# Designs tried in a protein design chat: VH-VL binders against Cytochrome c oxidase assembly factor 8 (COA8). Part 218

Target 1, 167 residues: Cytochrome c oxidase assembly factor 8 (COA8), of Homo sapiens (Human) (q96il0)
Amino acid sequence: APERGAERRDTAPSGVSRFCPPRKSCHDWIGPPDKYSNLRPVHFYIPENESPLEQKLRKLRQETQEWNQQFWANQNLTFSKEKEEFIHSRLKTKGLGLRTESGQKATLNAEEMADFYKEFLSKNFQKHMYYNRDWYKRNFAITFFMGKVALERIWNKLKQKQKKRSN
Short names: E, the ipSAE of ESMFold2; O, the ipSAE of OpenDDE; V2, 0.75 times the mean of E and O plus 0.25 times the DockQ between their complexes.

## First folded at step 20 (VH-VL)

Design ok8 (from oh8 with heavy chain Q99H; framework fv_pabinafusp; at its last look DockQ between E and O 0.39; V2 from the best seeds 0.59)
Fold by OpenDDE, look of step 20:
Structure ok8 (fold): chain C 167 residues (1-167), chain A 124 residues (1-124), chain B 112 residues (1-112)
Amino acid sequence: as target 1 above (167 residues)
Amino acid sequence: EVQLVQSGAEVKKPGESLKISCKGSGYRFSEYWLGWVRQMPGKGLEWMGDIYPDDSETTYSEKFKVQVTISADKSISTAYLQWSSLKASDTAMYYCARHGWHYDESGPWGFDYWGQGTLVTVSS
Amino acid sequence: DIVMTQTPLSLSVTPGQPASISCRSSQSLLHSDEKTYLHWYLQKPGQSPQLLIYKVSNRFSGVPDRFSGSGSGTDFTLKISRVEAEDVGVYYCSQTEHIPYTFGQGTKVEIK
């Protein structure tokens, strides 16, 4: 029985963006676009004496970012692969080589590529719907915790001022 | 790490104006009180006043209320101490110092971090 | 203004021996939140003051366990169980319960 070579699914390496923000920064930093997802990673600032609510918000933002990075990295890889397969199949059907006489990669015209895009979008429509739903759910949760953290900060400010005025 | 970095030493004449600075880093600058403390040569510590940088609420010791102005620019995490007209008696070391507490109110409220000090010398 | 009175104003201690500094406030430093806003600072020679003890008995971060604070109301004590050479400086008690915030006169600690 021939050992079916396990196709090593090239799991897109979780490219830890090597962008290290300056150690003294008290702000979130936006890195360059990731090579696979094309999304700009955010390096979240960890404040001195981070509150439990702030920590929860930060973790939720980080998890959501990682989720987005993975989704788009995989989607872009799938898109690129299917696009290349489509081009090759169409060129073959036309009796054309993969390279032009000048040695350039043969391409399809805009009309032929429009068919690919339409088909790709149709095929991935449900996937995009689920993504959008989950995206809204995550962002709603983030916004909710942002509100909680804002209220906590206001409350802390008011308490400090009250303490000072009572003196 | 929480740091307060003050401007360099100043040598001035009586009647001159002066503005010294204190830059905070490693913490949320707008959410802690920043105080100024004077130390005259060979003397103890005197609280002058403080500021809450978020809204610039300022409190002064009565002794210093008419002598100095405390201000802050939260956009650059910097507080200031200013004199309109220096006197020879203003010769001292000036410290900025942070005070406040954590969200759980467990913080010191005392001055937990201090700047390196700014020496002001006023001589004729 | 709240007057903070330290005793003694100077202390010469042999290394390894204990030291004690008293601080008395002219009024109670107990706040309505049941916390007492008395603090201890050390100013080493040529340095900025540093926080040692906050709210009577809490050691600040990085402060050795040989330092301890106690007291209530108007009477407070800083103790050093075994004085080391690095403990040389001027110790200040301070209150942040009443405006203006005030400091004691300072206690100069020297090594014999």
Scores: ipSAE 0.767, ipTM 0.925, lowest interface PAE 0.6, mean pLDDT 91
Fold by ESMFold2, look of step 20:
Structure ok8 (fold): chain C 167 residues (1-167), chain A 124 residues (1-124), chain B 112 residues (1-112)
Amino acid sequence: as target 1 above (167 residues)
Amino acid sequence: EVQLVQSGAEVKKPGESLKISCKGSGYRFSEYWLGWVRQMPGKGLEWMGDIYPDDSETTYSEKFKVQVTISADKSISTAYLQWSSLKASDTAMYYCARHGWHYDESGPWGFDYWGQGTLVTVSS
Amino acid sequence: DIVMTQTPLSLSVTPGQPASISCRSSQSLLHSDEKTYLHWYLQKPGQSPQLLIYKVSNRFSGVPDRFSGSGSGTDFTLKISRVEAEDVGVYYCSQTEHIPYTFGQGTKVEIK
């Protein structure tokens, strides 16, 4: 199952249907599913007064989104390609052509395809383990920087309050 | 992209109440002090007070402290200036203005962006 | 309260010529962080004030190079190297060092 939808979890202040209102209020928003990965991208808001730490967090989130989309787009393509190759190989072993009598692509039945699915899962087990490891590493880093940004915002609030009170 | 949009002109009678608004966009509204400035007809600028929308902390000019109430609703990025009982001498243009700051402390600590103004006319 | 005194109160300038506006505060505007919280605003006819110069000499975003500010302590100057038609309006100095924040009386700049 390659689908990991953002629909269960919203990390942005804006929903999918929310865009810049006429009063120039823009927020993060969630776009339509990407054709190849079937993942919904987040389009990130860039504040006017963005600190280097805030920028680093935003870029890390953007890079993680790109990495995730690329992984699943590649997995979908690899699955389709290897499935076709498996079918061709097994038809060849049976002495059958690549087309039926009607000119349609020859296929294998469900039991015959079971070997493909087993082989594909076994072959890709380690790749998915590395994906999960990297996914957790990236999300841990994102969470860490979210904490640092939160502390920075508290610090900036305190500095403004102290300056106002010293007036 | 920073904008402050104020409510429309008002014509009122003495003794009536009034609440005018200032909606901020294009920046993180709750993280900036926002001030109100009065300009009486043919006169200069007078600072009335500020609010920090995150926690509604206010600072008033002593001249205006009992005459007006400054408030904010950060959930809709809006600040308010309110009179409980208007006087003819309250006839003026009222501006909201953002108190600028920058994360590296190099920016202005002053009014960097202003609303378009709200004309309040109080007459019998 | 800090009184901000501007001179002149009115200025008529031939287009292309320089202009200079003075602002004097009744107390020093130097803060303990070694910065001076003196700002300049322009209010064009029928418009809201706009920030020109902040903290004595820093031009705000989008402000042309012909505007410059200088001064220290209690004496400050705004200079326009070549006055253009779009520069017409009332100029205010302002301080944010002491509450209540205050503005100068304004200097009306007109083109001859």
Scores: ipSAE 0.552, ipTM 0.821, lowest interface PAE 1.7, mean pLDDT 86
ESMFold2 (binder alone), look of step 20: mean pLDDT 91; pTM 0.942

Design ok9 (from oh8 with heavy chain P108A; framework fv_pabinafusp; at its last look DockQ between E and O 0.51; V2 from the best seeds 0.61)
Fold by OpenDDE, look of step 20:
Structure ok9 (fold): chain C 167 residues (1-167), chain A 124 residues (1-124), chain B 112 residues (1-112)
Amino acid sequence: as target 1 above (167 residues)
Amino acid sequence: EVQLVQSGAEVKKPGESLKISCKGSGYRFSEYWLGWVRQMPGKGLEWMGDIYPDDSETTYSEKFKVQVTISADKSISTAYLQWSSLKASDTAMYYCARQGWHYDESGAWGFDYWGQGTLVTVSS
Amino acid sequence: DIVMTQTPLSLSVTPGQPASISCRSSQSLLHSDEKTYLHWYLQKPGQSPQLLIYKVSNRFSGVPDRFSGSGSGTDFTLKISRVEAEDVGVYYCSQTEHIPYTFGQGTKVEIK
């Protein structure tokens, strides 16, 4: 009995973007688009004197980024797979081969592909609605903590200046 | 890593103008007081003044208030010490130094990081 | 201006022996926040000053435990429990309580 080669499910490697920002950078860095999600990863700067609020904000931003990367990587993979299956099924129904006479991959016309996109969007509508809800929730939390950090920075500045003026 | 890198040694004549620089890296440059300290040859340390780069608030020692100008460009994380007219008595080592602080503290402590120094020689 | 007076101005120490440097301020360095803004620096030969102790008794990062600071009000002491060859240099006390910030005269520590 021929050992059915276990299709290595290409588990989308948790591709820690190998982009290493310069060690001396005091800014957030934007990497190139990830090959799976097509989202640009951000490398967050860690300040020397990071407050607990700053740390919490940074972690929340990082977690949200990772969540986005995973969602879109999976969505893009699903889209690509379902698109290919749709094309194959339609070509087969038409009695057409998977390759043209010129040896190129057979494609469907724009009208036929419109049906796929409509169906795909309809099928994934709830998923996208949940994503959008969670996206807004996360971004609201981030914005809230950004405000807190901004206030903390202002307060720290005022304290330092007050000390200086009292001397 | 926090670093302060100063401009190179200067040799000038009396009456000439001079501007030396101190570039900060590895920290939030705008949020720390940056001071200038003079050390005359074979002498001790003298605080000249400092600047808060975020809004360029400056404080001077009375001894140096009319002799030098302290400025900063926070966009390039650089502070400056400038003379309009050098004197032979300005011959010294000049250090920039960051005044450290912690977010949980109300006050800044001493100078926690120092530049390598800029030697200024004023000779006829 | 606050005058910082160090004693002695020079100290020759045998390696492994303790050293002590005194610093006296002309006025109290106690702030209204109950902190005392006295600091100690070491300037090694041919180098920039480096922070050793901040606010009387706090060792700065990377400073060996053989260094200790103590004192209150106007009288302060830096102690080195066991002097090493790398401890050679000029030690300065400094105050950041009053403007202008001021330094002591410096204490030159040499190995005997």
Scores: ipSAE 0.721, ipTM 0.883, lowest interface PAE 0.8, mean pLDDT 91
Fold by ESMFold2, look of step 20:
Structure ok9 (fold): chain C 167 residues (1-167), chain A 124 residues (1-124), chain B 112 residues (1-112)
Amino acid sequence: as target 1 above (167 residues)
Amino acid sequence: EVQLVQSGAEVKKPGESLKISCKGSGYRFSEYWLGWVRQMPGKGLEWMGDIYPDDSETTYSEKFKVQVTISADKSISTAYLQWSSLKASDTAMYYCARQGWHYDESGAWGFDYWGQGTLVTVSS
Amino acid sequence: DIVMTQTPLSLSVTPGQPASISCRSSQSLLHSDEKTYLHWYLQKPGQSPQLLIYKVSNRFSGVPDRFSGSGSGTDFTLKISRVEAEDVGVYYCSQTEHIPYTFGQGTKVEIK
């Protein structure tokens, strides 16, 4: 069985995933989709020999994941809430009940729902544009630090080899 | 947790071949030199050689360089020690050990983690 | 090859008393980076060796503070301030400055 305590300390942002990676993993893990955001969280490996630069990169990736999870969790909940309200409002206007004869929730067809989708997209257009800008900014920063970490690892390899060669 | 797990004990006859393994976990296997150390019954420790798994660069003690082959498969985090023709004098405990290092310090800091050992017995 | 010579080869100690093990190398273990690549290991009965001290005086993680190392050049010492029952076993010094890497003969520490 996995060591939940240690693996959970270094996994995805709190409150969005309960997945625990295997205790002796030396790799990042991708967990199941979060029920609120529908995004798969990454559970980050912390090596025993983690440099400050590696830690900075890992924290930046963790913070970006939390930001992304929270954005989509909020947007999904808002979408679902407003969709249900729209459906109930239109059923009420048509004089229909909220449930079918079988007791299942009544719905609207795609043509009837088109007004909702148009209104929701228009309302959230600028919010999604800012999200896209911030997403690219964050991913550019992450890529930059990934390059710095790669160079650091090459340097550490060269140091080990140079010591060996001098023996 | 860093761990090195070796293959089980072997009983062999002179002239037979043998390949024993050492699997690393809990660390980036390819970034550390991994060495093999022999301990003959009731005797001290002898370094046999090592390997850097990233590129399979090997270094051998002169005493052992024609007697054994050191190899690694980094895709499964495993190193190997093998003989083409065992002798009775090869009867010993064989350890794998990781050569430690730290990003903040120059150089290595000895063999910081060791496998449990593989006992090899060669007799007719 | 660098010869590592330990003294004594065996040591019998009353619990709570100090112990001292000497290690001498046939050549300097000082590297051009100004570090000295001398290490100490303990092999408890029936177990794998374990690192105690690396680069002369640095205690490895989880090693009790009763263990200390010192020395320079070719002369090195491991000290145990108060020997305890779990400290029994064979102590080895080792060098990683010159290929081949070599170990001392070992010092067997027992409780009297």
Scores: ipSAE 0.567, ipTM 0.806, lowest interface PAE 1.4, mean pLDDT 86
ESMFold2 (binder alone), look of step 20: mean pLDDT 91; pTM 0.943

## First folded at step 21 (VH-VL)

Design jl1 (from jk1 with heavy chain S109T; framework fv_ebrasodebart; at its last look DockQ between E and O 0.46; V2 from the best seeds 0.60)
Fold by OpenDDE, look of step 21:
Structure jl1 (fold): chain C 167 residues (1-167), chain A 124 residues (1-124), chain B 108 residues (1-108)
Amino acid sequence: as target 1 above (167 residues)
Amino acid sequence: QIQLVQSGAEVKKPGASVKVSCKASGYTFTSYGIEWVRQAPGQGLEWMGWISPSEGNTYYAQKLQGRVTMTTDTSTSTAYMELRSLRSDDTAVYYCARDQLYDFHKGYTPFDYWGQGTLVTVSS
Amino acid sequence: QAVLTQPPSVSVSPGQTASITCSGDKLGDKYAYWYQQKPGQSPVLVMYRDSDRPSGIPERFSASNSGNTATLTISGTQAMDEADYYCQAWDSDEDYVVFGGGTKLTVL
């Protein structure tokens, strides 16, 4: 069994700006993009009479969101760090300073940066494949539970109509 | 085995120059950079500069610009650091270190091997 | 000039966990490196790229980077771990390399 290399969870700083929706909101709220993941967090509404199935769906959506936030926060951080290291190393190798004569941050040309992006994507290809696979699995599960919740709601509405006709 | 062997201790007068050597062995000299770092007695590490043996490119710390010159001899796998216009505050242990070139696959490990250090004393 | 700030000293009892911090502006967006220096010896790379360990470094050494603070952690600290520890990062402003001021780890 290939030892699953423990993905060292570079714990992105847990400071996800918890956008707090207004207390009286009866809807899901979308927050601003997170500074690390660049993903917009969704605050899920909790109904007063939440069914066990609705609760399960909500939790699954929340867990999936958190998983996505963590993945992209970590990926973006890794990308930023590797990019900076690449730029510095390349500038250094060229004998160039970190700043131009005008005081601007020295940058590499588009061709050199294209090479970095290509190699970065190549290196992270498997990681992205696993992410995509897990993303589809999670979304499939969410969709499945959405269907179940929809059926439950239909059934409950039909029962209420029958009870009103019998009285 | 990878080794960096530096020249012996030096005593210099203010205003003089010192040239420290660093002989590399156990690896392909031109495939790696050489870093120079100094440490004053009881103080921290101070980066001095870098040289690429393959290209001869150098980058020096701003504080030392104009006073430091780094060179390499590829035939002997030796790096040199010359510091001119020596002052009392230049009294330090000077280190050479191997610097890996950026590798997309292996990552970057700077300063993975160090020389034993060279004490340079600047005294009147 | 980017400044990396370390505590001047940390004390730990044998077998306990030592933690050495390194703080700097935007250090969270950069890789941190760690060096051990014993008295009269050259520095030795003990951690690179925040959390990677060179060959020959004991598993009790670990590191992390969170926010603008890198942390070197030594679990089960031994007397042989008594040394000065330096963090290092790339500078984006003036010089390519910046070292922290160093932390003296004492094992009591």
Scores: ipSAE 0.752, ipTM 0.910, lowest interface PAE 0.7, mean pLDDT 91
Fold by ESMFold2, look of step 21:
Structure jl1 (fold): chain C 167 residues (1-167), chain A 124 residues (1-124), chain B 108 residues (1-108)
Amino acid sequence: as target 1 above (167 residues)
Amino acid sequence: QIQLVQSGAEVKKPGASVKVSCKASGYTFTSYGIEWVRQAPGQGLEWMGWISPSEGNTYYAQKLQGRVTMTTDTSTSTAYMELRSLRSDDTAVYYCARDQLYDFHKGYTPFDYWGQGTLVTVSS
Amino acid sequence: QAVLTQPPSVSVSPGQTASITCSGDKLGDKYAYWYQQKPGQSPVLVMYRDSDRPSGIPERFSASNSGNTATLTISGTQAMDEADYYCQAWDSDEDYVVFGGGTKLTVL
């Protein structure tokens, strides 16, 4: 696969375009769902004149995304593995195979599965409570810095307009 | 102390049957599954099947369907595996092993304790 | 039918780290289990559910499972660790249990 430097060396038109994500823009872009977390990653755009506040906001968003993806990837994998072991153990106890006669993956009825779902949630309750708390804390911080960046941009635009009038 | 003690070595002729016993001690026999595995000389492990001592339900490896029967006697905490129509390629060490059935706090652990093995030799 | 592939042998010097791999299609989507078998003895469970260690197994044993590969790792390898090692997982298609072919660990 071509590297970033090679992709940006297009000399066919003057004013060579900077490499952008496949969405034909120089903005953040959203990728397909990650196989394990089931979350869509954001690929953050880094402008050339990014302020210190803008950089801090972007890094906080990147760190929050990584934390969130890792949490759900781990939870989804654990859930899937535990669910399969529960189902397999019960099927074994019944003397049944892993596949139905139609070739579909065997499973248990809703009543049998309800005990698993309830107990899995109960076992992981405290972990999910801490996740929710941290999720709210992170999103509050992100919103706070978004506000600060917005005010910084307004201030810079006013300073540019004031300089224009003074000339 | 959890133990699985198997019956002694046997020599059989082709076409005969063999019944290997596996006596469990140190735990509640009906709360755990029993698996059977064999190992030909110098070879790897081959799964044979599984039995639930509490309900008597079984599931056998497809290769052995029709030739193997697994049973239990809960009053003596003993599992049995009978292999019929023996061939020379059935010469192996036969193991019983315990399954920790799925428990929401302990999870599932297959083959957590093994018997000492029973050598069955099939020769003409 | 699922296949779990292990190298036939691994050699290591005493005190060094041994790594034994087990490869299978989407193995990281299942729990993997590891067994040690010394000559003339029954197999012994040494790792379960990918990375959990049974009571009585030395702390130098660890394991991981990701992608298509599970790995058993023995740090500070001792002569007593010389044995055959088997991985095992659930079979998704026909039988409940699939064992790997085994790996002979030699400690020189």
Scores: ipSAE 0.553, ipTM 0.817, lowest interface PAE 1.5, mean pLDDT 84
ESMFold2 (binder alone), look of step 21: mean pLDDT 88; pTM 0.914

Design jl2 (from jk1 with heavy chain H105Y; framework fv_ebrasodebart; at its last look DockQ between E and O 0.40; V2 from the best seeds 0.00; counts 0 for: unsure alone 74.9 < 75)
Fold by OpenDDE, look of step 21:
Structure jl2 (fold): chain C 167 residues (1-167), chain A 124 residues (1-124), chain B 108 residues (1-108)
Amino acid sequence: as target 1 above (167 residues)
Amino acid sequence: QIQLVQSGAEVKKPGASVKVSCKASGYTFTSYGIEWVRQAPGQGLEWMGWISPSEGNTYYAQKLQGRVTMTTDTSTSTAYMELRSLRSDDTAVYYCARDQLYDFYKGYSPFDYWGQGTLVTVSS
Amino acid sequence: QAVLTQPPSVSVSPGQTASITCSGDKLGDKYAYWYQQKPGQSPVLVMYRDSDRPSGIPERFSASNSGNTATLTISGTQAMDEADYYCQAWDSDEDYVVFGGGTKLTVL
């Protein structure tokens, strides 16, 4: 069995934007995009009478969100670092400075950058395939639990109606 | 085995020039860059510049622009660094190092092999 | 002001963990490299691309980059690890290659 090289999770700084929703909110809140992942975090509302099934759904959604945030924060950071290294290396090989005569940051042409993007995507293709697979699995599980919670809520409403008719 | 062997120590007067050699062996000389770094006595590392043996392209540290020239001889797998208009503050150990060219699939290990260093002393 | 700032010295007892930091503006968006230099010797690459280890470097060497600080960690520090350590990164505002001021690691 090929030892799955432990992908050293470069721990993106856990600086998830501490968007604090208003204390009296009875709804899920969407925060601003995270500076690393560029994903908008969702602050999930916790009902006072949360059922065990609702709690399980909420936790699964939270875990999935955290997983997504970490994945994209790491990918964006890796992309940024590799891109910078590529640009610097290419400029260096051309004997060009990092700045133009006007003091602007030197850039590569669109063709050279297209090559970088192509190769970056090719290199990370398998990683993205695994991400997509796991994304679908997680979302399928979330959807399944959403259905269960919906059924539970219907059942509870029916029981309450029967009790009111019997009194 | 990969080796970078530098020329011996030099003593120069202010205003003179020095040319340090770096002979590479154990790898394809034109497939890698050569970096030059210096270290003044008791000080840190200072990057000087880079040369591509395959293309002949160079990039020098701004501080040394106009005073430094880097060259290569592919027939002998030797890199050269010439520093002109020497000053007392140019007294340092000068190092050559191998630099990997950018490869999308290979990890970049810049400065993966170093020469033994060449002491250049600038004294009146 | 040095683009990459390192503590001038770090002391550690044998078998303990040493941590050497390197701080710089936007260093979190760049790859960091680490070099070991023993007295009278040439520098040796010990870590590259934040956390990758060259062949021949002991597993007790590790590195990370978080925020604007790169960290070299030596677990189970040995007497042979006593050296100067330099971080290195690319800089767009000055020259391509910038070194930190170096950190002297002493094993007590």
Scores: ipSAE 0.725, ipTM 0.890, lowest interface PAE 0.8, mean pLDDT 90
Fold by ESMFold2, look of step 21:
Structure jl2 (fold): chain C 167 residues (1-167), chain A 124 residues (1-124), chain B 108 residues (1-108)
Amino acid sequence: as target 1 above (167 residues)
Amino acid sequence: QIQLVQSGAEVKKPGASVKVSCKASGYTFTSYGIEWVRQAPGQGLEWMGWISPSEGNTYYAQKLQGRVTMTTDTSTSTAYMELRSLRSDDTAVYYCARDQLYDFYKGYSPFDYWGQGTLVTVSS
Amino acid sequence: QAVLTQPPSVSVSPGQTASITCSGDKLGDKYAYWYQQKPGQSPVLVMYRDSDRPSGIPERFSASNSGNTATLTISGTQAMDEADYYCQAWDSDEDYVVFGGGTKLTVL
């Protein structure tokens, strides 16, 4: 767990924000899987001297994560609700209640449930195709900007080396 | 045109039985369930039970268990609800409604079409 | 029994947005359904599966369901929208169908 470099603060009665040059790089962190999407969120670091290009990359990554998290949260919730209504509809046709005698949720046999899973995927095929297309589009854009940021950082190091030689 | 047409109003004495009919038209009767709902005067909706479209299987609301019988006649596309041992608090408008069973393409849609209602009055 | 709680009445002016709530334990994990009943008439399905609108229902009707609360929203409310509104969901412990107590919408 790397620590951010020491932050200098005034001794005034209440703390104030002060410029702190980077002493050690901070990085993004990955959290536990979200309950609804099953995806691990990334907590993005915002450096003090973020370039416009770096900001654009970070925003693109944030937007992509939000889009992806929302898509799967919605899909998983819809799947769960549709599954329950399928089960309830079939149990009603059998004259059965929502709970077994042991108190557990009543459910259907594997063959009946397989019919549901197959048809649910079939209904959502086009949505998943568009999701895949958009996922690749977003990841290509992210990779492109990662390359541009890498080149920008190399260029800045060369300019910094030039400044040191000039001194 | 999908329609559910119910039998006319009934007046009954406590302890009697009533049988309300619900004739379906404009769709394949055995492909959808029939739900029964009642509404006491000035009150909200209360679910009574359900009957399967083709097999006659039923599931009744726990409050009415033992007093209600639901049947169908597929040859006339008609559902029936019989409520026995009537009490004054059974005075209500009784509705039948079509239950769209879960369909892989259309999904599920309970109570998508309702009958006009049948007033059953239970009084001494 | 899980209870679906609705306010007994809601009043709005014509053209204003009406909001009718339906509260129940973990209602957002279930599909919620909404019915309109005008005086002397049978109920009519106006929203199903949380937010889907049947053919013939005006676009000013919308709905949502999250957490413990489903909400029916009528934008640009008209005098013809004056009716009783019921929410409905299933109840895992008792019955396949539970209705809310109903909300009388008045358009003044």
Scores: ipSAE 0.632, ipTM 0.852, lowest interface PAE 1.0, mean pLDDT 84
ESMFold2 (binder alone), look of step 21: mean pLDDT 88; pTM 0.916

